# Designs tried in a protein design chat: VH-VL binders against Cap-specific mRNA (nucleoside-2'-O-)-methyltransferase 1. Part 10

Target 1, 225 residues: Cap-specific mRNA (nucleoside-2'-O-)-methyltransferase 1, of Dictyostelium discoideum (Social amoeba) (q54wr1r214to438)
Amino acid sequence: IFINRAAVKMANIDKLADLLTPIIPVPGKPRDFIYFGDVCAGPGGFTEYVYWKKTRGGKIKGEEGLDLDDVVKGFGFTIKGQCDWNVEKFSKQIPIHNFVKEYGLDDTGNILKSENIRDFSSKVFYNTNGFGLQLFLADGGINTDGKESLQELMLQQLILCQILTMFETIGRGGNFVCKIFDTFTPFTIGLLYLVYQHFQSFSIVKPFTSRPLNSERYIICKNFL
Key: E = the ipSAE of ESMFold2; O = the ipSAE of OpenDDE; V2 = 0.75 times the mean of E and O plus 0.25 times the DockQ between their complexes.

## First folded at step 4 (VH-VL; framework fv_temelimab)

Design t2 (from t1 with heavy chain S102E Y103W; at its last look DockQ between E and O 0.03; V2 from the best seeds 0.00; counts 0 for: pae E 12.9 > 2, grease 19.1 > 18.9, placed apart)
Fold by ESMFold2, look of step 4:
Structure t2 (fold): chain C 225 residues (1-225), chain A 123 residues (1-123), chain B 106 residues (1-106)
Amino acid sequence: as target 1 above (225 residues)
Amino acid sequence: QVQLVQSGAEVKKPGSSVKVSCKASGGTFSSYAMHWVRQAPGQGLEWIGAIIPTFGTAAYNQKFKGRATITADKSTSTAYMELSSLRSEDTAVYYCAREGYEWLDSYYGMDVWGQGTLVTVSS
Amino acid sequence: QIQLTQSPSSLSASVGDRVTITCSASSSISYMYWYQQKPGKAPKAWIYAASSLQSGVPSRFSGSGSGTDYTLTISSLQPEDFATYYCQQSYSTPLTFGGGTKVEIK
């Protein structure tokens, strides 16, 4: 019942890594509650999966005494426009009314601007009472048609900004999933090593649902130290 | 191999600010965290914050947020810590310390320390 | 914030004695780090990742522990070991140090 390939991809990653069970409970929330961030991920397949999983396909609203704010709450950040959040296309049975869409200080959703990262991070900090996110998702990509020689630099900037946003928002015990590409420059390797050092576990995987020709991989990091 | 050399001792009045420098030589600067730690006379160690020069974003102990500013200049391999609105309680030796990340290995802690900078806040 | 409680705060021991310093964290962490500081000098990294000795640290030093409880042990105290020893965690921000244990030789 997922609307796109990204949601199925996220389901496969979660099956491998168990990303939605918080290691450190959020104070004042039920044990299994998470705050999560979903960055550069329009039209929202990863977010659809997280809400579907946490609400048991929407059935949790039928359980006695539970409010969606006691189950899951997400903060989304992506470019405004055609690749924006498309929550209307999510399955109607999945409650998502508490999902917060953010576009940064200049309202563009451009994560390459440090002002937008800081604005998003401040809003997450305030709205989580300083506890931060238990899951950070980053599925960003870029179009390099006609600019293939710049692909490496553009991807390095994107990966850097996603990792910076993660470090500014993730809480202790949080999990991190980030798309990367098979471009192993010293800069990218250095970033991955830094991430490796701040999580209890670190893996690089290619989900079965990824197209055979693309170079995409995902880092999966559990338990932010 | 890497050495950290800090700026000299300072005497400051309450309400003023101080900016301590820490110059790295003989090693990599931009990809390693530079920490600032202080020690009041006869007391223990207190973390102020850190910066990774490549990212440019500093992390702070909340106790010092709003008063401390940590920066780095990659072209000179120098980190800075500025503390504003000084009080007598800020009298301490201020250390810079580098942490290391051996490639795909364990975290080694703050493995290199500067010599310390005494900051005295007195009227 | 993770509080680190060191015990004892000070001790006096003879050359050749076995010395044990403890450090308890207010919540579970992955690793403890230890530093040695002599009067008038900067701290030196001493033990990393709970049990691994930094380069140049004598083998009479050892570290152990997991979860919330960690120890630093000197198997046969030497005159050059008088110093204050600090534990430290990098598991969560703010980074914190223990209160220190001053080791005096007598």
Scores: ipSAE 0.006, ipTM 0.415, lowest interface PAE 12.9, mean pLDDT 81
Fold by OpenDDE, look of step 4:
Structure t2 (fold): chain C 225 residues (1-225), chain A 123 residues (1-123), chain B 106 residues (1-106)
Amino acid sequence: as target 1 above (225 residues)
Amino acid sequence: QVQLVQSGAEVKKPGSSVKVSCKASGGTFSSYAMHWVRQAPGQGLEWIGAIIPTFGTAAYNQKFKGRATITADKSTSTAYMELSSLRSEDTAVYYCAREGYEWLDSYYGMDVWGQGTLVTVSS
Amino acid sequence: QIQLTQSPSSLSASVGDRVTITCSASSSISYMYWYQQKPGKAPKAWIYAASSLQSGVPSRFSGSGSGTDYTLTISSLQPEDFATYYCQQSYSTPLTFGGGTKVEIK
């Protein structure tokens, strides 16, 4: 069904946590409509799944006569380059024409720059009429091949910036998913604790569809307070 | 290019502490880890620990059982390695080594080394 | 910890010789790193990611291997190549080095 392998992971996570049903509906939108953000997740497997699920495999027009803008709208924020969004490789039946790709103030997509985060947040709130995101997905990673022992340390800044971006864009009642790895350092634990304080529920999961040999896991947070 | 300059040689008594500094100048990588490696006379290389100066988070070789403390001062681009409860076996040249990493390019190893700091522990 | 065993610990060779140094890991690792060290000097990064040469390293050097077994090869030994070579892994903490291989002039 999905072209992107990451979409299968997102499907698994959604099945576990039911992330696409909004807790707080957007005023002026249908009850099930969601704004979502997908950061550091090129080429867009998570986005592929979200649009697939929300559009019922692209059947929204045929079955219900719904416009895409009444079903889902996504905001993407990932670094330009080899791993940029590749929307054209998504399943052809999935409508995704209202997905907005943002690259920050400097147009690099570098989430490690605070001005890019602020630019992204401004655009999100402008386009959501101040409501914010109902779902924030963060699937960032770096190449740590050969340096697996330092993986947690090397990822600290990325995870921090993803979390900061989440706090800058998420709306009340929003859900948050973030890729993490090992959690042995006080810094990482501190970040998780901070996030834990701002959601109704908090869990760490290893999706079945994730490779069992790596340390990849996801924090799932529901209902931003 | 990045250069690492370490503090001068130290002579210490057993049971005392030593703190070696490593100042970085120049820059190629947006992010890096600073490693500390020592080499006893005529011996091989031994990893002590590493720090990400941006956040001050460090990892250690458990062999040192908490005797080693690695810190960094971002304002001066300086990393420090302090070793306490010194023993004669701690006599070695201590190196700082920088390992840069970028987005999707994090496998270059310790590509820049300091000149080394001899620490002699003797009664 | 992951133990790295280098072989041989030392070797004597002549200019022009082909030299091969091996490094065996006690468990499988992703990449091996190699360093060159001359007497009284700090180690220099030489090979990264098992087979990639650092900037400035002559093409007569090569690295290969996977899993637990890695090799550094000098196709034709030159006078400036006499040094001690160390393998190193960053797969698991603590980071560890091989015992070193001293390449001496015959």
Scores: ipSAE 0.556, ipTM 0.813, lowest interface PAE 1.0, mean pLDDT 93
ESMFold2 (binder alone), look of step 4: mean pLDDT 91; pTM 0.941

Design t3 (from te2 with heavy chain A59Y L104S Y106D; at its last look DockQ between E and O 0.05; V2 from the best seeds 0.00; counts 0 for: pae E 10.2 > 2, placed apart)
Fold by OpenDDE, look of step 4:
Structure t3 (fold): chain C 225 residues (1-225), chain A 123 residues (1-123), chain B 106 residues (1-106)
Amino acid sequence: as target 1 above (225 residues)
Amino acid sequence: QVQLVQSGAEVKKPGSSVKVSCKASGGTFSSYAMHWVRQAPGQGLEWIGAIIPIFGTAYYNQKFKGRATITADKSTSTAYMELSSLRSEDTAVYYCAREGYSYSDDYYGMDVWGQGTLVTVSS
Amino acid sequence: QIQLTQSPSSLSASVGDRVTITCSASSSISYMYWYQQKPGKAPKAWIYAASSLQSGVPSRFSGSGSGTDYTLTISSLQPEDFATYYCQQSYSTPLTFGGGTKVEIK
């Protein structure tokens, strides 16, 4: 069904947590409409699933006659290059023409730059009429590219910047999913604790569709306060 | 190009321990899982365990009942497998193998292998 | 643990033959890999994620399957293809391999 294997992970996470049903509806939109963000997640497996699920495999056009803009709208923010968005490879029946790719102020997609985060947040709120995102997905990984000695620091910085971006874009009642690793340093624990205090529910999960021999985990936070 | 170079052949007595090393070069070490797989003469492949160096997390086949210890030194890009209480049945070629993955969440499996280390256990 | 049953254990074939190797898992899995091993050499990664060929693997090789049943196929066997092939699952720990299939010259 899905071109990207990451979509299967997102499907698993959604099944566990029911993330695509908005807690607080967007004014002027249908009850089930959602704004969502997908950061550091090229080529777009999570986005693939979200659009597939929300459009019922593309059937909204033929069977229901619904406009895509009344069903789902996504904002992507990932680094340019080899791992950039590849939405054109998605199943053709899935409409995704309103997915917006953002790359920050410097057009690099580098989330480690505060000006890019601010630019992304500004554009999100502008395009959501101040409502913010009802779902924020962060699936960042690190390519050390010869900087192995800084890998741990880079990972912490990436997680920090994803969380900061979430806080800058999420709307009230929004849900948050973030990839984390088995690095429960005081810094990471501190970040998770901060996130914990801003949501109604907080859990850490290892999807069964995720490789077991991997320290990859996901925090799932529901109902941004 | 990533290469894995293992330590040389070992001859051990029953009850002793052996520690095999696997040095990675030409690529990233810390973020990839390093597996240890053995193959007895004329037999198939058996997974011993693995480690993700950046996290220091090791995974083991419970078959070895705690006899196997897998460690990694990030500073030298070297993984180690120590097997204690050696038995004749532990005679095998021991391989280290790196598990690669893409950022598209495609996992390549054990895509880079060491040359193998023969461990002979005999009285 | 997930047991992988590979079939056949060995087969004899001629150059140009179509060869099919099967791997059956004791439970449904999603991460199947295939390796090629020649005598005295380390295994080589051959197919990943059930159907994707590793770099350098000839197009005459293909992989398919889902759930519990997976297959490696050689459309036209070449001299360099005579080797032992192993399936391997990375869906759950402990990671396990099939028993191997030795492809021999008839």
Scores: ipSAE 0.018, ipTM 0.559, lowest interface PAE 6.9, mean pLDDT 90
Fold by ESMFold2, look of step 4:
Structure t3 (fold): chain C 225 residues (1-225), chain A 123 residues (1-123), chain B 106 residues (1-106)
Amino acid sequence: as target 1 above (225 residues)
Amino acid sequence: QVQLVQSGAEVKKPGSSVKVSCKASGGTFSSYAMHWVRQAPGQGLEWIGAIIPIFGTAYYNQKFKGRATITADKSTSTAYMELSSLRSEDTAVYYCAREGYSYSDDYYGMDVWGQGTLVTVSS
Amino acid sequence: QIQLTQSPSSLSASVGDRVTITCSASSSISYMYWYQQKPGKAPKAWIYAASSLQSGVPSRFSGSGSGTDYTLTISSLQPEDFATYYCQQSYSTPLTFGGGTKVEIK
């Protein structure tokens, strides 16, 4: 299994919620195909998990007639540079050659800029033939303990911008997983209520593999209406 | 290895402002907080605020809100701290300091410090 | 705001002595951080996460504590340990430092 803590965390969330089987199939693709987005999650633990799961641990490499573009296709968006996508740290047995890295209009990967959100959304729309994403993942690039109030307002802005990007890119029947922290301010509660209204189901969980003193939680939303 | 080089000493009159620069070299600038800390002569350390350059948002000790402005220029890897409405009690050495993390995400605290900038406020 | 109370404010000890510096937080925090500062120089990170030594810090230094009460110990004081030591918390803003402990060799 994965050494990367983020990939293990995603595996536990997926086991709980069954995120990778699309509710509404993508026309022109095999039944279980998904487009997915992975936002602010460099160096890519969640993406590694999704590709590992959909390719059955990479076993599709040995199966004649199977094309990765008929199995899964992901679009990544994260801060360019040190926390960037680092596919050389992925297992060599997992095919990932069709994964698309995006950095927005200004090439920084900064999700707090509305022009970058719009650029990413446009590219997702084009590359999914307008169907949008069946899974949207947001695990914030910074994974430090969220109890330090130095970053408090920034965390609110990150959560907002991740949710906005999700609404701009998710397709009908799509699933959404987003990291939040235990600071349930009126702003955050209001935002979660808006998300709740647009999905068939909504839950908040703390994965078993999260550090015990970490206030980190995940919202899990299924079936975008 | 990251190095922080600050601008030179300043002598200012009460009521004026000062802007201290902190240029980073040899490491990542954008994704870790740059802190500003001051030390009055013979006194302890006092945190002024910080900025995370990639996000552009500054955070302030409430004591300095309204007088301190912290900014960063990613293209030059330089952080700035401007303090307005100077008083004699603002005479201090002003430090920039960069936070650090291990590859396992252990927080090292402020692991790299600039050499300090003496700001003297006198009439 | 979390106040850090360092004790003693200064001390004078002989080479080879065991030196203990305490830092008490006004409310519980996750970890304490320690800095060494020599006259005319910027502080240096010394101990992180209450008990972990920064790279290059001699093994005669140790840190301990949890909650509100933290300690920096020098097991056998050396002449180069003459400095002022500060504790610091990053649990909540504003980030705060202790008042410092000046260590002088007798």
Scores: ipSAE 0.006, ipTM 0.516, lowest interface PAE 10.2, mean pLDDT 82
ESMFold2 (binder alone), look of step 4: mean pLDDT 91; pTM 0.935

Design t4 (from te2 with heavy chain S31D I54D Y106S; at its last look DockQ between E and O 0.42; V2 from the best seeds 0.00; counts 0 for: pae E 3.8 > 2)
Fold by OpenDDE, look of step 4:
Structure t4 (fold): chain C 225 residues (1-225), chain A 123 residues (1-123), chain B 106 residues (1-106)
Amino acid sequence: as target 1 above (225 residues)
Amino acid sequence: QVQLVQSGAEVKKPGSSVKVSCKASGGTFSDYAMHWVRQAPGQGLEWIGAIIPDFGTAAYNQKFKGRATITADKSTSTAYMELSSLRSEDTAVYYCAREGYSYLDSYYGMDVWGQGTLVTVSS
Amino acid sequence: QIQLTQSPSSLSASVGDRVTITCSASSSISYMYWYQQKPGKAPKAWIYAASSLQSGVPSRFSGSGSGTDYTLTISSLQPEDFATYYCQQSYSTPLTFGGGTKVEIK
């Protein structure tokens, strides 16, 4: 049902962790409504799944007469260029017109810039009336072809910035998913430990749909304290 | 243009330690990894280790069994390589080499090298 | 660790000759890097990602290969090309270099 492999990964993660059921409901919204952020995840497979799941495959209007704004609202933050959002590739039946694409203060989508993170944070809280995100998805990666041995070292900045962005935007009770790879360095371990302290639950998973030969894994954190 | 300038030649006794510096100028010190590579006289190249100065995280060739320590000072754009318990076999030219890495860019390898520092270990 | 074996260790050639240097890895790697070194000088980055030339490298140079076998080729050797060439992998730690190939003037 999904064209994008990332959407299938997200489906597996959600099945394991039940990430789309809000722990704390948004005031003035239906009980199951969620605000979510999708960071460094162009072209948007994770977002595709979230909207698909929340809209019951696009049946919310026909079967329940629900407005999309009463079901799900997403905020995207990814780098412009070849891997930018490509929502037109999503399943056509999925309504996604309220998905907001943010690119930071400099309009580049570069998450490595603190001013872009702050801009994203400001916009998220403004548009959520100070509530924050109930789900934060971080699926960032870099091209480490030819330099696989230094992958963990080279990914430190990206992972740090994704985590910082999460802390800047997540609401109480929110859930956090982040792509990671190897965790041998004290820096990476330290980051995970910091994240661990701020959630009720913490786990590391390898989705079944992930390539078995790579070191890709996901941290799943539930119920931001 | 970016250049790496290393400290001068060293003569050391066996069992002592040496600390070589590598200062970057003409560009950013951040967003790059700094490698240390040595070359014994008439021999090939050997990787010692690398550091990401922004985070102070280093990786090492296990061959050195903890004798090598790589550090960096961002405030001075200087990387350091310290090698302890020196042996005659450690006699070599030691190079620092920068490798750029970016969230957006391809990796080009060690594209900028220091001029090298000769370390001679003799009794 | 991944061993890189270069062949030949040295060769003599004349200006205008086609020169081929091979580098064989003990296990499959994603990309190979090549460096040029002249006597008394630091190595210079020459080829990256197996087949991409660094800035300033003449077009007579080329790189190819995949898996375990990589090649550096000089289509027509020029006087400034006499040097030692090293292959290098960053696929796994420790990073390793080939033994080098010295290209000498015949």
Scores: ipSAE 0.424, ipTM 0.767, lowest interface PAE 1.3, mean pLDDT 93
Fold by ESMFold2, look of step 4:
Structure t4 (fold): chain C 225 residues (1-225), chain A 123 residues (1-123), chain B 106 residues (1-106)
Amino acid sequence: as target 1 above (225 residues)
Amino acid sequence: QVQLVQSGAEVKKPGSSVKVSCKASGGTFSDYAMHWVRQAPGQGLEWIGAIIPDFGTAAYNQKFKGRATITADKSTSTAYMELSSLRSEDTAVYYCAREGYSYLDSYYGMDVWGQGTLVTVSS
Amino acid sequence: QIQLTQSPSSLSASVGDRVTITCSASSSISYMYWYQQKPGKAPKAWIYAASSLQSGVPSRFSGSGSGTDYTLTISSLQPEDFATYYCQQSYSTPLTFGGGTKVEIK
């Protein structure tokens, strides 16, 4: 079963929006194959869900003769350390051996540094033969304990960097899911409008499993133009 | 250990501008919030604003918005605060102060302070 | 903005005295921060997150409180403790400081 509420949350979003069937297939791969990115989402609940779904709960082992690299391949980016990827706690039935953990140029996993964004983007470009990602996931947050006065600045920067990384890595037809908060500043509205312009569909939802008083929302964007 | 060294004292006329620099040495610069705080003679402390150099954006005390500009140059590890339309009540010691931990951590206070820069505004 | 009211504004005390400084916020905040400042010097961070001592701060100092009401206590005042103490909040923009409490020799 899933390691945290994020995996359950992702299942709910995917049921609503059908995120894992690629709009534009990757050349040279089976029709349903996707590359995906999972950014700022330690300990990896979204990634766990994606691998579980694409491998049919692990049932692809030997039954179709397919290699995992013909089913799904993910690229993860999150802060190195205690809230890092916990893939060893995923269900043992789910093959995940091709999942790539990236930490950027300085090895910190800090997406707020432009050098780390460029490094991650370059590795995605190389490892996808330039085709990019069919799904980009961003479920990040910032610890604001004791610094609530700067929370808006911190979260705006996080959302900006996640969107920039998405634009640097997403392929045509790709889908994008990103956590946002209900503090809609002019800056955030501007970013959302930019994203809206580049996708066929754009919606904002509060997932069924989110706490009722939590300010979090998700944008769901389908079919990168 | 990190040290903050500020530019020297300034004497300014009303209506002019001043730009105070704050150079960080002996530690990481871009990952830490840099604050500007002033203290008028015999008075308490007043926050002007802050910048996180990795972001390139600043937060301001609304009292100073439109007059204060806070910037950072990562290549020189130097933060700047410019205050325009100076008045006599802007006479104060201006401090830069860095947070003790990265912006990714909880807030632990402003642990490292510059020596202060006296700005005197007189007609 | 959140106003911080320190009390007293000044006090006179002898070496060995127990000293208590209060700081009241105009609305609830997550934590209080305290600074020590000696004449002609920059402030020094002293207590963070209401009750935790900064590195090098003597154990005779303590902090407590929650919500709107916070205190800094010196259990046995020493000569080097004569200074002005400021409380500070980082809960709401703008960050604000209390008016200060000057601890003087009696």
Scores: ipSAE 0.326, ipTM 0.718, lowest interface PAE 3.8, mean pLDDT 86
Fold by ESMFold2-Fast, scan of step 5:
Structure t4 (fold): chain C 225 residues (1-225), chain A 123 residues (1-123), chain B 106 residues (1-106)
Amino acid sequence: as target 1 above (225 residues)
Amino acid sequence: QVQLVQSGAEVKKPGSSVKVSCKASGGTFSDYAMHWVRQAPGQGLEWIGAIIPDFGTAAYNQKFKGRATITADKSTSTAYMELSSLRSEDTAVYYCAREGYSYLDSYYGMDVWGQGTLVTVSS
Amino acid sequence: QIQLTQSPSSLSASVGDRVTITCSASSSISYMYWYQQKPGKAPKAWIYAASSLQSGVPSRFSGSGSGTDYTLTISSLQPEDFATYYCQQSYSTPLTFGGGTKVEIK
């Protein structure tokens, strides 16, 4: 059903934490409607899962009085290129015509650039009438082929930039999922503590679909204060 | 094109600190990590650490952790390296060098270097 | 820490000669970087990603290699090429440099 392991991973995380049920309804929308963001997540596995789940596998499409804009709306931000969004590979049953792909001010999708974060955040603010996101997903990794030593600097920056983008776009009562690695630097610990202070619940989870040798973990944060 | 212009030579006493500056002239530090590398007289190159000025995140060679502090001021396009508890073995030319940190494939290395700052540690 | 061993430490050559410098890493890496340094001056970026020339580097220079063994070659040495050449790895922190190869006038 899903195009990659990321969608299955998100399904497992959602089942454990019930992330797609909003605490605060969006004014003018049905109770279960959500705005969500998905950063660094090409080719789109997390996005595919959210649309699949919210549309009940596509069963709430093309009916009188049923509009996708009353069900779910996503905003995506990922690097332009080979690992870009591949919406054509999504299940054809899943309506996604209201999904918005953003690539930032310079059109690269590079979340490490502050101008691109501001551009993405401004567009989310405008398109949500200032309400913000009820779900923020960050599944970012880094590719520094030939410059693996930059991973130390870029992992800290990637996590920081994902968290900053989340703070700029998340609405009150929103849920946050972010991939982390075992770094344990004072900087990383400080960032996690800052996040911890802004959510009602905070947990660190290893999805069942992650391999045992993988240092990959997710922070799962519920109800933005 | 962009040039990296460093502060002038300094003579310091053992136990003191030195702070070297590196200013981008004709450009900015946007999208670049700034590295600090030293070279003792007649010796090779030794990496001290680096910072990404856009975010202030710094990384250090373990040999210099606790003594070296690398900072940057984006408004003046200037990076700094401060080294404390100086010893005679710290006598060297200190270089700054930029490196692209593009989220896309990055492969250029340290493509622009400052002219160097001689730091002499003597009584 | 990845250690880089350059050979030779120095060589003497004449204008027009073919010069080869080797850099060996203590463990496998993806790419090697090369810098040219003349006496009293800062290093200049010369070759990146093992085989790509930096802007302004003459075509007589080439780089090759993979894994643990990398080479810088000058096909026909010119007077402005007399310098010390350093290899450098960015694969693992700390970033490390080779000991340098001094190319001297014969």
Scores: ipSAE 0.011, ipTM 0.546, lowest interface PAE 9.0, mean pLDDT 81
ESMFold2 (binder alone), look of step 4: mean pLDDT 90; pTM 0.936

